# VH-VL binders against StAR-related lipid transfer protein 5 (STARD5), part 1

All scores and structures are predictions.

Target 1, 213 residues: StAR-related lipid transfer protein 5 (STARD5), of Bos taurus (Bovine) (a1a4m6)
Amino acid sequence: MDLATAAQVSEAVAEKMLQYRRDKSGWKICREGNGVSVSWRPSVEFPGNLYKGEGIVNGTPEQVWDCVKPLAGTLRAQWDENVNSFEIIESLTDTLLFSRTTTPSAVMKLISPRDFVDLILVRTYEDGTISSNAANVEHPSCPPNPAYVRGFNHPCGCFCEPLPGEPNKTSLVTFFQTDLSGYLPQSVVDSFFPRSMAGFYANLEKAVKKFFG
Structure headers, positions and changes below count from the first letter of each chain, unless a header shows other numbers; antibody chains aren't numbered by Kabat.
F, E and O stand for the ipSAE by ESMFold2-Fast, ESMFold2 and OpenDDE, each averaged over both directions (binder to target, target to binder). V2 = 0.75 x the mean of E and O + 0.25 x the DockQ between their complexes.
[cut] stands for letters that were removed.
Atom coordinates printed by the task and the answers are left out, and those that the model quotes come from them; centres of patches stay.

## First folded at step 1 (VH-VL)

Design d02 (framework fv_durvalumab)
Fold by ESMFold2-Fast, scan of step 1:
Structure d02 (fold): chain C 213 residues (1-213), chain A 120 residues (1-120), chain B 108 residues (1-108)
Amino acid sequence: as target 1 above (213 residues)
Amino acid sequence: EVQLVESGGGLVQPGGSLRLSCAASGFTFSNYWMSWVRQAPGKGLEWVANIKQDGSEKYYVDSVKGRFTISRDNAKNSLYLQMNSLRAEDTAVYYCAREYSSGWDAFDIWGQGTLVTVSS
Amino acid sequence: EIVLTQSPGTLSLSPGERATLSCRASQSVSSNYLAWYQQKPGQAPRLLIYGASSRATGIPDRFSGSGSGTDFTLTISRLEPEDFAVYYCQQYGSSPLTFGQGTKVEIK
């Protein structure tokens, strides 16, 4: 994929992410507690669901972004139990790159390790919001690996939004739209994402305090 | 593998009642929103009612509100439609349908249908 | 409620030809939540396309969906004998769920 094509693909993904963020219709709450809500709606990208997590995190947007950015060599893999590693395959610009993510087995090993190959765009908006915008791609340097089941992220990522008047707080909105592939019982898939997203927010609060508190 | 089988249709007089059943197999019934969709002879499809996975939410098309009741029994993998105060315009083949993945969605699995005829 | 209008009502074609079916919504369909179904006489409908353009499992690649907003299209690139049937569009972007009146694809 050349730079011009990658830029067009990533711009389209970022626009879909903004649509998800702005669209208030069709969301069904599946978990709520401790200031965090997880909701879902049917995906138009694949036969599955789009999940949305929302919560306020006690940390500046920069601190929260430093903990959640899905990039190699950052804090994310150190605290996020749902991720083993991030690897930069190729950087096209300072904000546009190809990445490979690996995940551990989950749900008493019913979900075997996955790997994901994504094109990631990092964007900063005028109001100070920082977002990650990702979707699956093929890359010749990352063919299927028999140690992993290849999964596919449909448009996904997050928004780290400043709160006017509260500089030490961040509104974090996350979107998960993942095809885990393989043969998994639907009950396992349907319970996995709400639980893992709620856990993500709880662990993130602890991580921000650990690294910046 | 995945199958829905309707039963309970038949001939009934105007003002009468019928209860339709749908038996689900080959999938985890309790994970899905379910719908009833009907089709009058020689006409198109009309959504009638749907129900959330746990039965906590139920929705109906205006023409059947107050007359039809959708319900489910997850232990028996069964969906039901209780039809009261039946009218000639309720004559149709009634299909049980699974909503794809999550609620208010396309229908990926359909039963064979059961015919309800409301006539004197 | 969103009213879906399909055109033409009947499409008469020969095997091997391309079929183009239209579905127009009275209001914009949220998030392209539009599906297409095939129904043969005496049979239940079969899901072909969901999300305006995603092919359902097991559906041949000659079936494709396109469009957004209020205008949607189902295309069958090369009609096979088994493709002569009635086709319905359905929106699931808002309540109540609604279907178009159907397009019959028949042999010329």
Scores: ipSAE 0.000, ipTM 0.424, lowest interface PAE 17.1, mean pLDDT 87

Design d03 (framework fv_durvalumab)
Fold by ESMFold2-Fast, scan of step 1:
Structure d03 (fold): chain C 213 residues (1-213), chain A 122 residues (1-122), chain B 108 residues (1-108)
Amino acid sequence: as target 1 above (213 residues)
Amino acid sequence: EVQLVESGGGLVQPGGSLRLSCAASGFTFSSYWMSWVRQAPGKGLEWVANIKEDGSEKYYVDSVKGRFTISRDNAKNSLYLQMNSLRAEDTAVYYCARVPTYYDILTGFDYWGQGTLVTVSS
Amino acid sequence: EIVLTQSPGTLSLSPGERATLSCRASQSVSSSYLAWYQQKPGQAPRLLIYDASSRATGIPDRFSGSGSGTDFTLTISRLEPEDFAVYYCQQYGSSPFTFGQGTKVEIK
């Protein structure tokens, strides 16, 4: 994939992410507590669900972004229990790259380790919002690896939004749209994402305090 | 890694001809539109010509139409500008530039060569 | 043909200050297909921004672009010594491609 094609694909993904953020309709709350809500709706991208997490995190947008950005060599893998590693396959620009993510086994070892190959675009908007915008892609340097079950992210990522008048707080909106692939009981799949997303926000709050408090 | 190297500039009399070359390396040359952009001494930038990836489409600024011909040799990773009937107003540094496309639309020039000076004087 | 007019012609600032450069088009630029370039004396231009707001490969985050229609802006949030240069806007929304006349950002 050349730079022009990758830029087109990633721009389309970023536009879908903006549409997800703006669209208030069709969301069903599945978990709520401690200032965090997780909601879902049927995905139009694949036979599964689009999940949305919303919460206020005590940290500046830059601090929160440093904890959540899905990039190699960052703080994310140090605190996020759902991620084992991030690896840069190829960087096309400072903000556009191909990445491979690995995840540990989960749910009493019922979910085997997964890997994901994604095209990731990092955007900064005029209001100071920083976003990650990712979707699965095939890369010739990263074929399926038999040690992992290859999963597929459909448009996903986050928005780290500043709050006017509250510089030490960030509105974090996350979107997960993941095909875990493989042979998994449907009950395991249905319970995994709501629990995982609620835990993500709780652990992120602790991580920001640990690294920047 | 991406490199564009121009050559062929020099001093030429009005009415004369000159052929510029651009040697490309570090990318798949055949996958990009290419452009020539010029800059008169002490002046701003002026687009001169574009050529499609396969050479099938060519576009020129009106002031050079009929006098200049853009061409490419994808096997040699080379871009050319044949300049005929040169005028004093064509005096400029000529830059070779790469033009990516997004959604089938030409974008900005993402990589430029160092330029080659063409001086047209009597 | 779309004529691009840049302002100011010269902007005199010190390192650490914010620079704001304007580019105005004589007609609406289709789909915000507008780029910004930096040029230093004796050097080729360098692409900074394309599609009005997208940063090019290797360009620091202190450079940002905004705007649509006929009014576009390049902002350098905190000038570094290496940022003193001439800046050009360029539209590719319609043929022929056209450039602005340039804004010189010079050290006080």
Scores: ipSAE 0.000, ipTM 0.390, lowest interface PAE 24.6, mean pLDDT 86

Design d05 (framework fv_durvalumab)
Fold by ESMFold2-Fast, scan of step 1:
Structure d05 (fold): chain C 213 residues (1-213), chain A 122 residues (1-122), chain B 108 residues (1-108)
Amino acid sequence: as target 1 above (213 residues)
Amino acid sequence: EVQLVESGGGLVQPGGSLRLSCAASGFTFSSYWMSWVRQAPGKGLEWVANINQDGSEKYYVDSVKGRFTISRDNAKNSLYLQMNSLRAEDTAVYYCARDEGLYSGYDLFDYWGQGTLVTVSS
Amino acid sequence: EIVLTQSPGTLSLSPGERATLSCRASQSVSNNYLAWYQQKPGQAPRLLIYGASSRATGIPDRFSGSGSGTDFTLTISRLEPEDFAVYYCQQYGSSPWTFGQGTKVEIK
């Protein structure tokens, strides 16, 4: 993929992410508690669901971003139980890159390790919001590896938003739209993501305290 | 490249025993459920047994319960099937197959070995 | 246990023709957990379709699966010479996992 094609694809993904963020309709709440809300709707990208997590994290936008950013120096793999490794395979610009993420086995080892190859765009908005915008892509350096089940992220990422008047708090809105691939029972998949997203926020809260408190 | 290579098949008398082995390569063996699937000459496929990633869970088709034992050695990337009290009806090609880590009651087989023939005859 | 019955037993066709293979279950298959495998003489089976309609990795798009409940179909839109083989359906919705008896697709 050349820079022009990658820029075109990633801008389309970022636009879809903005649409997810702005669209208040069609969301079905599947979990709420501890200041976190997880909701879902059927995906139009694949036969599965789009999940949305919303919560306020006790940390500055910079601190939260350092924990979740898909860029060099990220703390993500050090705290996120869903990430075994995160590798930048090629950087086209400071904010546009190809990555490979591996995940550990999950749900009492019912879900085998996955790898994901993504094109990621990081975008900063006028109000100080920083977003990550990712979707699956093929890269010559990362063909399917039989040691992992190749998963596919459809438009996904997060919005790390400052809160006016509360500089030590961050609004984090996260979108998961993942085809785990393989031959998993749909009931296992449907129970996994709501639990995984709630756990993500709880673990992120602890990570910010660990690294910056 | 994923490879599964079975061995240990042969001719055995009714009431005898055989141990089948499957050598796995090209993937993280310890991350997958593994199965044995058999096929009698000229007949269809029959699932026989499966084993989870660490060997703590094992499941069998009713006809082999108490006679067959599935096991694995993750350090050697090897899967085994100990077959005791063999019967003529156990005559089949036995395939080693990789599962997608599904719980008992679910199994899909995305990679298969070439098979090893077990013949139970007097 | 769920019994899978495949039909026809043998399907005689020429290259370029469409093949339609049926698999009927004795009771409803939960969550459409039905797979299709291809087996050539002297070879191990190869996974083609899972979840009734999803193609496995590397499987050409001429293979498609459809159906739900008790009635499932495998379609090969334009037979290639390498497609002449035996095809098995398998349900994995309830233990024990069971296979159909097979449909042989042979050259006319």
Scores: ipSAE 0.000, ipTM 0.406, lowest interface PAE 19.2, mean pLDDT 86

Design d06 (framework fv_durvalumab)
Fold by ESMFold2-Fast, scan of step 1:
Structure d06 (fold): chain C 213 residues (1-213), chain A 122 residues (1-122), chain B 108 residues (1-108)
Amino acid sequence: as target 1 above (213 residues)
Amino acid sequence: EVQLVESGGGLVQPGGSLRLSCAASGFTFSTYWMSWVRQAPGKGLEWVANIKQDGSEKYYVDSVKGRFTISRDNAKNSLYLQMNSLRAEDTAVYYCARTRYSSSYYYGMDVWGQGTLVTVSS
Amino acid sequence: EIVLTQSPGTLSLSPGERATLSCRASQSVSSDYLAWYQQKPGQAPRLLIYGASSRATGIPDRFSGSGSGTDFTLTISRLEPEDFAVYYCQQYGSSPLTFGQGTKVEIK
């Protein structure tokens, strides 16, 4: 993919992420507790669901972003149990890159290891919000690997939002829109994302305290 | 539950025609490549045809090209095989099976119907 | 077309024994596109292995696949009574999609 095409695709993904964030309609809560809420709605991108996680994390936006940014050489792989590795395949700009992510087995090995190849755009907004905006792409350097089930992320990512009057707190909104592929019982798929998103927030809270507290 | 159910099989004379149907339930039919696979009595499996998720691409084994047509109706969650100019060698149990776009590279055919018998007899 | 040749045609073993089934391709097949199926009398085939070595959902760990290029193997480490069936290898990396002729695993 050339830079112009990658820029066009990533801008479209970022616009969809803003639409997800701003649209308050159609969300059904599927899990709530410990200050975290997970909601879903049917995806218009693929035959599955778009999941939204919302929670307040005790850390500055910069600290939280350092923990959650889906980039190689960062803190994310050290604490996130849903990720084994991040690899930068190719950087087109300092905020636009191709990445490969690998994930471990999950749900008593019922979900085998996956890999994901994504185009990622990092944006900062006027209010200090930092976001990641990602979607699946093909890249010649990362053909399918039989050791992994190739998964596909539809527009996904997060928003690390500052809270007015609370400089040591961040509103973290995450969007998961993932085709896990493979042969999975529907009940396993339907329970996986709400559980993993709630766990993500709990583990993130501990990580921010560990690295910055 | 994920299920595929074939119908339309029966006895037909050589040169005759038959239309098989496969009804899908319990999954998003429109996201899967679909295949027809047949098995002659006492013999092994033979792939017959497959069709892309949106119906835009269709592929056939050489022995049925020009005689068989695979099609699908995503609104009805149904797959079809129109069989014309039938020959005794087409006698087989016909199975429908699903394959994901991603799984057409790795996963094979993970869900199969129970099959429908087609007998071509003089 | 790619011809898949399975050997042996029939494998006679007792429960508890190890079964090793071979599939040889007439030309190189990417391991990404090789699958194994089990078929019991009167039933539809069941997917066991995809991508030459990945177990399908719900398949016991006594089933394993290996191989690359033209030589592929399905191994059943300790045969259970329910494992006596016909096994087929399949490639779907090039058209036409082809199956092997099958190996029958029967009780000795």
Scores: ipSAE 0.000, ipTM 0.398, lowest interface PAE 23.2, mean pLDDT 85

Design d07 (framework fv_durvalumab)
Fold by ESMFold2-Fast, scan of step 1:
Structure d07 (fold): chain C 213 residues (1-213), chain A 120 residues (1-120), chain B 108 residues (1-108)
Amino acid sequence: as target 1 above (213 residues)
Amino acid sequence: EVQLVESGGGLVQPGGSLRLSCAASGFTFSSYWMSWVRQAPGKGLEWVANIKQDGSEKYYVDSVKGRFTISRDNAKNSLYLQMNSLRAEDTAVYYCARELGYEDYYMDVWGQGTLVTVSS
Amino acid sequence: EIVLTQSPGTLSLSPGERATLSCRASQSVRSSYLAWYQQKPGQAPRLLIYGASSRATGIPDRFSGSGSGTDFTLTISRLEPEDFAVYYCQQYDSSPYTFGQGTKVEIK
């Protein structure tokens, strides 16, 4: 897709992400511990769920962003157990790009490796918050690959928010809205995301300490 | 510290009414389903009722339907159980509990309980 | 409703021994929606295990849960003095939520 179309699509995704962040109603907590909360609500985008993770990470917003940004050649793939690789397919601007992500098998190999093709927009807000805003797209360079089950991300991403008066702490809010595709039992899907999101925060805390502390 | 504190238990005559309260602190009360669970003297645990975050859904065990009403006041971080037409078999310690889970819910935090005795 | 039956009713053991507690359901419990709670005299129940096998936050690794369908087990690998209590299983697969009658673990 051309730059104008990609800009329109990504702006709509970013606006939905802000709506998810601002809407305090309708969230059902499904997991909580060690300062991290995972909540869900039914998705209006597809027949599945929107998940929200919230937690405070001991690191500056820049350090946390360097660990979580979903870009090739970064720290993310080195620590995140849910990701095998990130590839930049095409960069339209410094903040707008097409990416392909691959994931390993999961849940005693009941979930086969997936790949995801997404349009990603990085936003920086006036208060210093950095966000990633992503959704699935088709790209000619990345047709379905028989070695992977093609999954589809509906509007998803994160907000790395500074905390006033605490420059070495970051509020991290994440949103997952993923169609894993394939023929998976619904109970396996429903247990996967809360567990993987809680693990994400625990592993991120260790990664920030390892790389920056 | 996450804490639940029940109050309002006491001695009541058969056919009477009592209102139990549960005060929540240390967490975002409005984000959780809440339950009442009771335990009769010398017996096991029995789930009584639960209520959705916004109060829009309420469920009861058959033995209390039409007699007990669960409610909440999120502005006051409080859960309530209005008990009417009390019977001797309603004698129990009543626990307030926070629910956690995805599709269906288990109880992760419990209050200390409040004793209700139904006797003439 | 799903009826949960716990056995034995009482386990008499010494500190350091293994405790194995059974919970059987009258019909299959979907997705292992089964929890275990510990209760000491005069105290509220405490969550130990949820989802049949997941330990709750702060619960020592000597506690483990297993099983699926109609047969579930709570194992305490090496009893500590503070583990002598009554243990309840609970299914949260279908309404009404139901508890077993309890297993008392007491000092021999």
Scores: ipSAE 0.000, ipTM 0.439, lowest interface PAE 16.7, mean pLDDT 86

Design d09 (framework fv_durvalumab)
Fold by ESMFold2-Fast, scan of step 1:
Structure d09 (fold): chain C 213 residues (1-213), chain A 120 residues (1-120), chain B 108 residues (1-108)
Amino acid sequence: as target 1 above (213 residues)
Amino acid sequence: EVQLVESGGGLVQPGGSLRLSCAASGFTFSSYAMSWVRQAPGKGLEWVAAISGSGGSTYYADSVKGRFTISRDNAKNSLYLQMNSLRAEDTAVYYCAKGPYEYGSYFDYWGQGTLVTVSS
Amino acid sequence: EIVLTQSPGTLSLSPGERATLSCRASQSVSSNYLAWYQQKPGQAPRLLIYGASSRATGIPDRFSGSGSGTDFTLTISRLEPEDFAVYYCQQYGSSPYTFGQGTKVEIK
């Protein structure tokens, strides 16, 4: 994939993310508590669901971004139980890159380790919001690996939004749209993501305090 | 050449048990996911169960979950399906099928099938 | 689970004619992970197409697959006598793996 094609694909993904963020309709709440809301709607990208997490995190936008950015060599893999590693396959620009993510076994080993190959675009908006915008791609350096089940992220990522008048707080909106692939029972998949996203926010709150408090 | 040979089918009473075997040859057995797919007389295909190449992950259709157990012996190049609490609707030809990878996918090779009849 | 609906249920044609078989999914099939199989009476299914459009080893070029998302097609450009059989589509984009109900291609 050349730079021009990658830029075009990533811009389309970023536009879908903005549409998810702006569209208030069709969301069904599946979990709520401790200031965090997890909702879902059927995905139009694959036979599964698009999940949205919303919550206020006690940390500056920069601190929260440093904890959640899905990049190699960052804090994310140190605290996020849903991730084993991030590897940069190829950096096209400072904000556009190909990445490989590996995930651990989950749900009492019912969900085998996965790997994901994604094109990631980091975008900063005029109001100081920082977003990650990712979707699956094929890369010749990362064919399917027998040690992992290849999963596919459909448009996914997050928005780290500053709160006016509260510089030590961040509004974090996350979108998970993951095809875990393989022979998984749908009931296992449907129960995994709501729990996983609620846990993500709880663990993130602790991580920001640990690394920056 | 790849060969898959099923055995163990037969007549069994409702509530009974039966164990199917599949003998594999012609490929590195431990490197590929294996599945059981069944077909009731005059009906279409239904995926039943799958097992990863290492045997570390197993998957089941809702209709058989809790009653059937898929397993493999990579040293003997053999796949098994232990069927318990059999019902009339489990009557079918059971096919052993090979995937092209260590994880779930399409089925590139099939055995000839073994008939299981659950009848009083 | 994804339900696959094949149409027509039966297709009556003569040798030399083109056969077009449809497979529609109740939800989008991820990464075009759709396969087609041929089954003759008393025989095991045989893989024809995988990944919606890739022909399996040993399959004649008169067989072709196309489509994406929810709408897939198997085309047999010129039917040979040995092509009269039942054809099944199968999705492997998500668990549980599901098959269509089949299309029977029979001699007119």
Scores: ipSAE 0.000, ipTM 0.421, lowest interface PAE 19.4, mean pLDDT 87

Design d10 (framework fv_durvalumab)
Fold by ESMFold2-Fast, scan of step 1:
Structure d10 (fold): chain C 213 residues (1-213), chain A 120 residues (1-120), chain B 108 residues (1-108)
Amino acid sequence: as target 1 above (213 residues)
Amino acid sequence: EVQLVESGGGLVQPGGSLRLSCAASGFTFSSYAMSWVRQAPGKGLEWVAAISGSGGSTYYADSVKGRFTISRDNAKNSLYLQMNSLRAEDTAVYYCAKSYKGYSYGLDYWGQGTLVTVSS
Amino acid sequence: EIVLTQSPGTLSLSPGERATLSCRASQSVSSDYLAWYQQKPGQAPRLLIYGASSRATGIPDRFSGSGSGTDFTLTISRLEPEDFAVYYCQQYGSSPFTFGQGTKVEIK
């Protein structure tokens, strides 16, 4: 994929992410507690769900972004139990790249390790918000690998938003829209994402304190 | 302390094969991508191959594609480079190198190198 | 492939002087994926800078990196005798990962 096509695809993904963020309708709360809310709605991209996580994290937007950015060589893989690795495939610009992510087995090994190949766009908005915007792509350097079940991310990512009047706090909104692929009981899939997203926020809070507190 | 020790270099005839090994210690081997970098006598550095921490992704310089295979054994903390159809221009010191953090492919620790000489 | 061109090929300076080394990429390289290395005769290379501007562990603060896009610079603010060596830049943002041809910093 050339740079013009990649830019066009990634801009469409970023626009969908903004639509998810702005649209307050249709969300069903599936988990709530400790200042974190996880909600879902049916995906229009695939036969599954779009999940939204919302919470306030004690750290600046830049500190929170350093912990959550889904990029190779960063803090994310060190603390996030849902990720084994992020591997750079190709950087097209400072903010647009192809990445491969691997995940561990989960739910008492009912979910075997997955890998994901994504085009990732990083955006910084005028209000200081930093976002990641990702979606699955095919890349010739990363064909299916027998050690992993290839999964597919539909538009997904996060927004690290400044909190007005509180410069050491960040509003973190995350969107997960993942086709895990393979043969999985639907009940396992439906329970996995709410639990993993709630755990993500709790672990992130600890990580920001560990690395920056 | 982090140590990387290469072995397996030597004199080989054109068209021959050689397997290089790198023994790693002092860090969690499976958590880091690894690379092979070579340097011909009196010349600059040339990246040859890289492998992700899991072994799921491999990358090669165009000059070695189809001839060299990078692999790793995380249980043995070992990195390998299988070199086939060797040519005179493959003569170089071959370094094993560790990625700085995760899988960024910037290289923070290097071995001492092992010399491969391809000559009749 | 991304070609990295280092200049000058040889930089002749005296101890105490400032060294400025250039690395230019044939295509844009994210600053997150540019590194600088030092190599002395008979030794393996040593990482100085990663991510264009971050000093590696144990590297003196006289070494600094800067730049973005296609233009990157390594600066040694005050050359010490042990700094006379060959310096290489590397990009690792796009496979194949490539090195520049090197700049030799030698005594004038």
Scores: ipSAE 0.000, ipTM 0.435, lowest interface PAE 16.8, mean pLDDT 86

Design d14 (framework fv_durvalumab)
Fold by ESMFold2-Fast, scan of step 1:
Structure d14 (fold): chain C 213 residues (1-213), chain A 122 residues (1-122), chain B 108 residues (1-108)
Amino acid sequence: as target 1 above (213 residues)
Amino acid sequence: EVQLVESGGGLVQPGGSLRLSCAASGFTFSDYYMSWVRQAPGKGLEWVAYISSSGSTIYYADSVKGRFTISRDNAKNSLYLQMNSLRAEDTAVYYCAKDHSYGYPTEYFQHWGQGTLVTVSS
Amino acid sequence: EIVLTQSPGTLSLSPGERATLSCRASQSVSSNYLAWYQQKPGQAPRLLIYGASSRATGIPDRFSGSGSGTDFTLTISRLEPEDFAVYYCQQYGSSPWTFGQGTKVEIK
């Protein structure tokens, strides 16, 4: 994919992410506790759900971003139980790249390891918000690999938002919109994401304290 | 430095149509979410419509949905509001308003135009 | 829809006095996403405060915002002649974005 096409695709993904973030209607809460809310709505991108996680993390937006950014050689894989590795396939610009992510088996090995090939756009907004904006793409260097079940991310990512008057706190909003592929019972899928998102926030709070506290 | 200049307001009969324009200068127009906010004579402010920087995401207040269309032309640094099936309750000063944050919808408004008056009367 | 109720409707004060303006929401405003605007007759609104307590660029220190959840306050510590105006609160925590009905600060 050339730079112009990738820029257009990533801009469309970023626009959808802003739409998800802006629209506060239509969300159904599926899990709440410990200052974290997980909600969902039916996806219009695929036959599945769009999940939203919301919580306040004790760390600056930059510190939180350093823990959550989905990039190779970062802190994320060191603390996040749901990620095995990140690999940069190709960087088109400093903020636009093709990436491959691998995940370990999950739910007592009922969910076998997956890999995901995504186009990722990193944006920094005038108010200090830092976001990742990702969606699946095909890349000739990463055809389907028989050691993994190829999954597909539909528009997904996060927003690390500063809190006015609270410079050492961050509002973290995450969006998961993942087709895990394969033949998984819907009950397994429906329970996996709410638990994984709540656990993500709890583990992130500990990680920020460990690395920056 | 930032300037927003509205035009196109006037007197129109109920059921009529008007097209408002907003000419933007002093900032990179294509990077900002834009809104129309109106104010009836002697009353408070009411948000009308919102459009993303690229134009792909649009939201309307329920009171105008199906009758008003917001659009933008980034090459011309211009924002538009096409108003159809106008009602007496649409009488207001219409303000063009710029979001505070670059490329992100903050949904509060840093810069406003001077407004253009729309009067719907028989 | 979140309804914002401002009180009092009118404040009659003299220059040098403290003004305290209230904005109450019908339900909790998410993440304290609350802004304050000043409007003078025949003029467009001017952003004063966003995120309940952050001053916009160029706004004098005498303006401050506070509050959370459903109860928010704009304080003008020492009124200057140019501060006599109508003030509006706005929430942007839930669509549709809504404004309060305004508080008029007038000279007496």
Scores: ipSAE 0.000, ipTM 0.495, lowest interface PAE 12.5, mean pLDDT 86

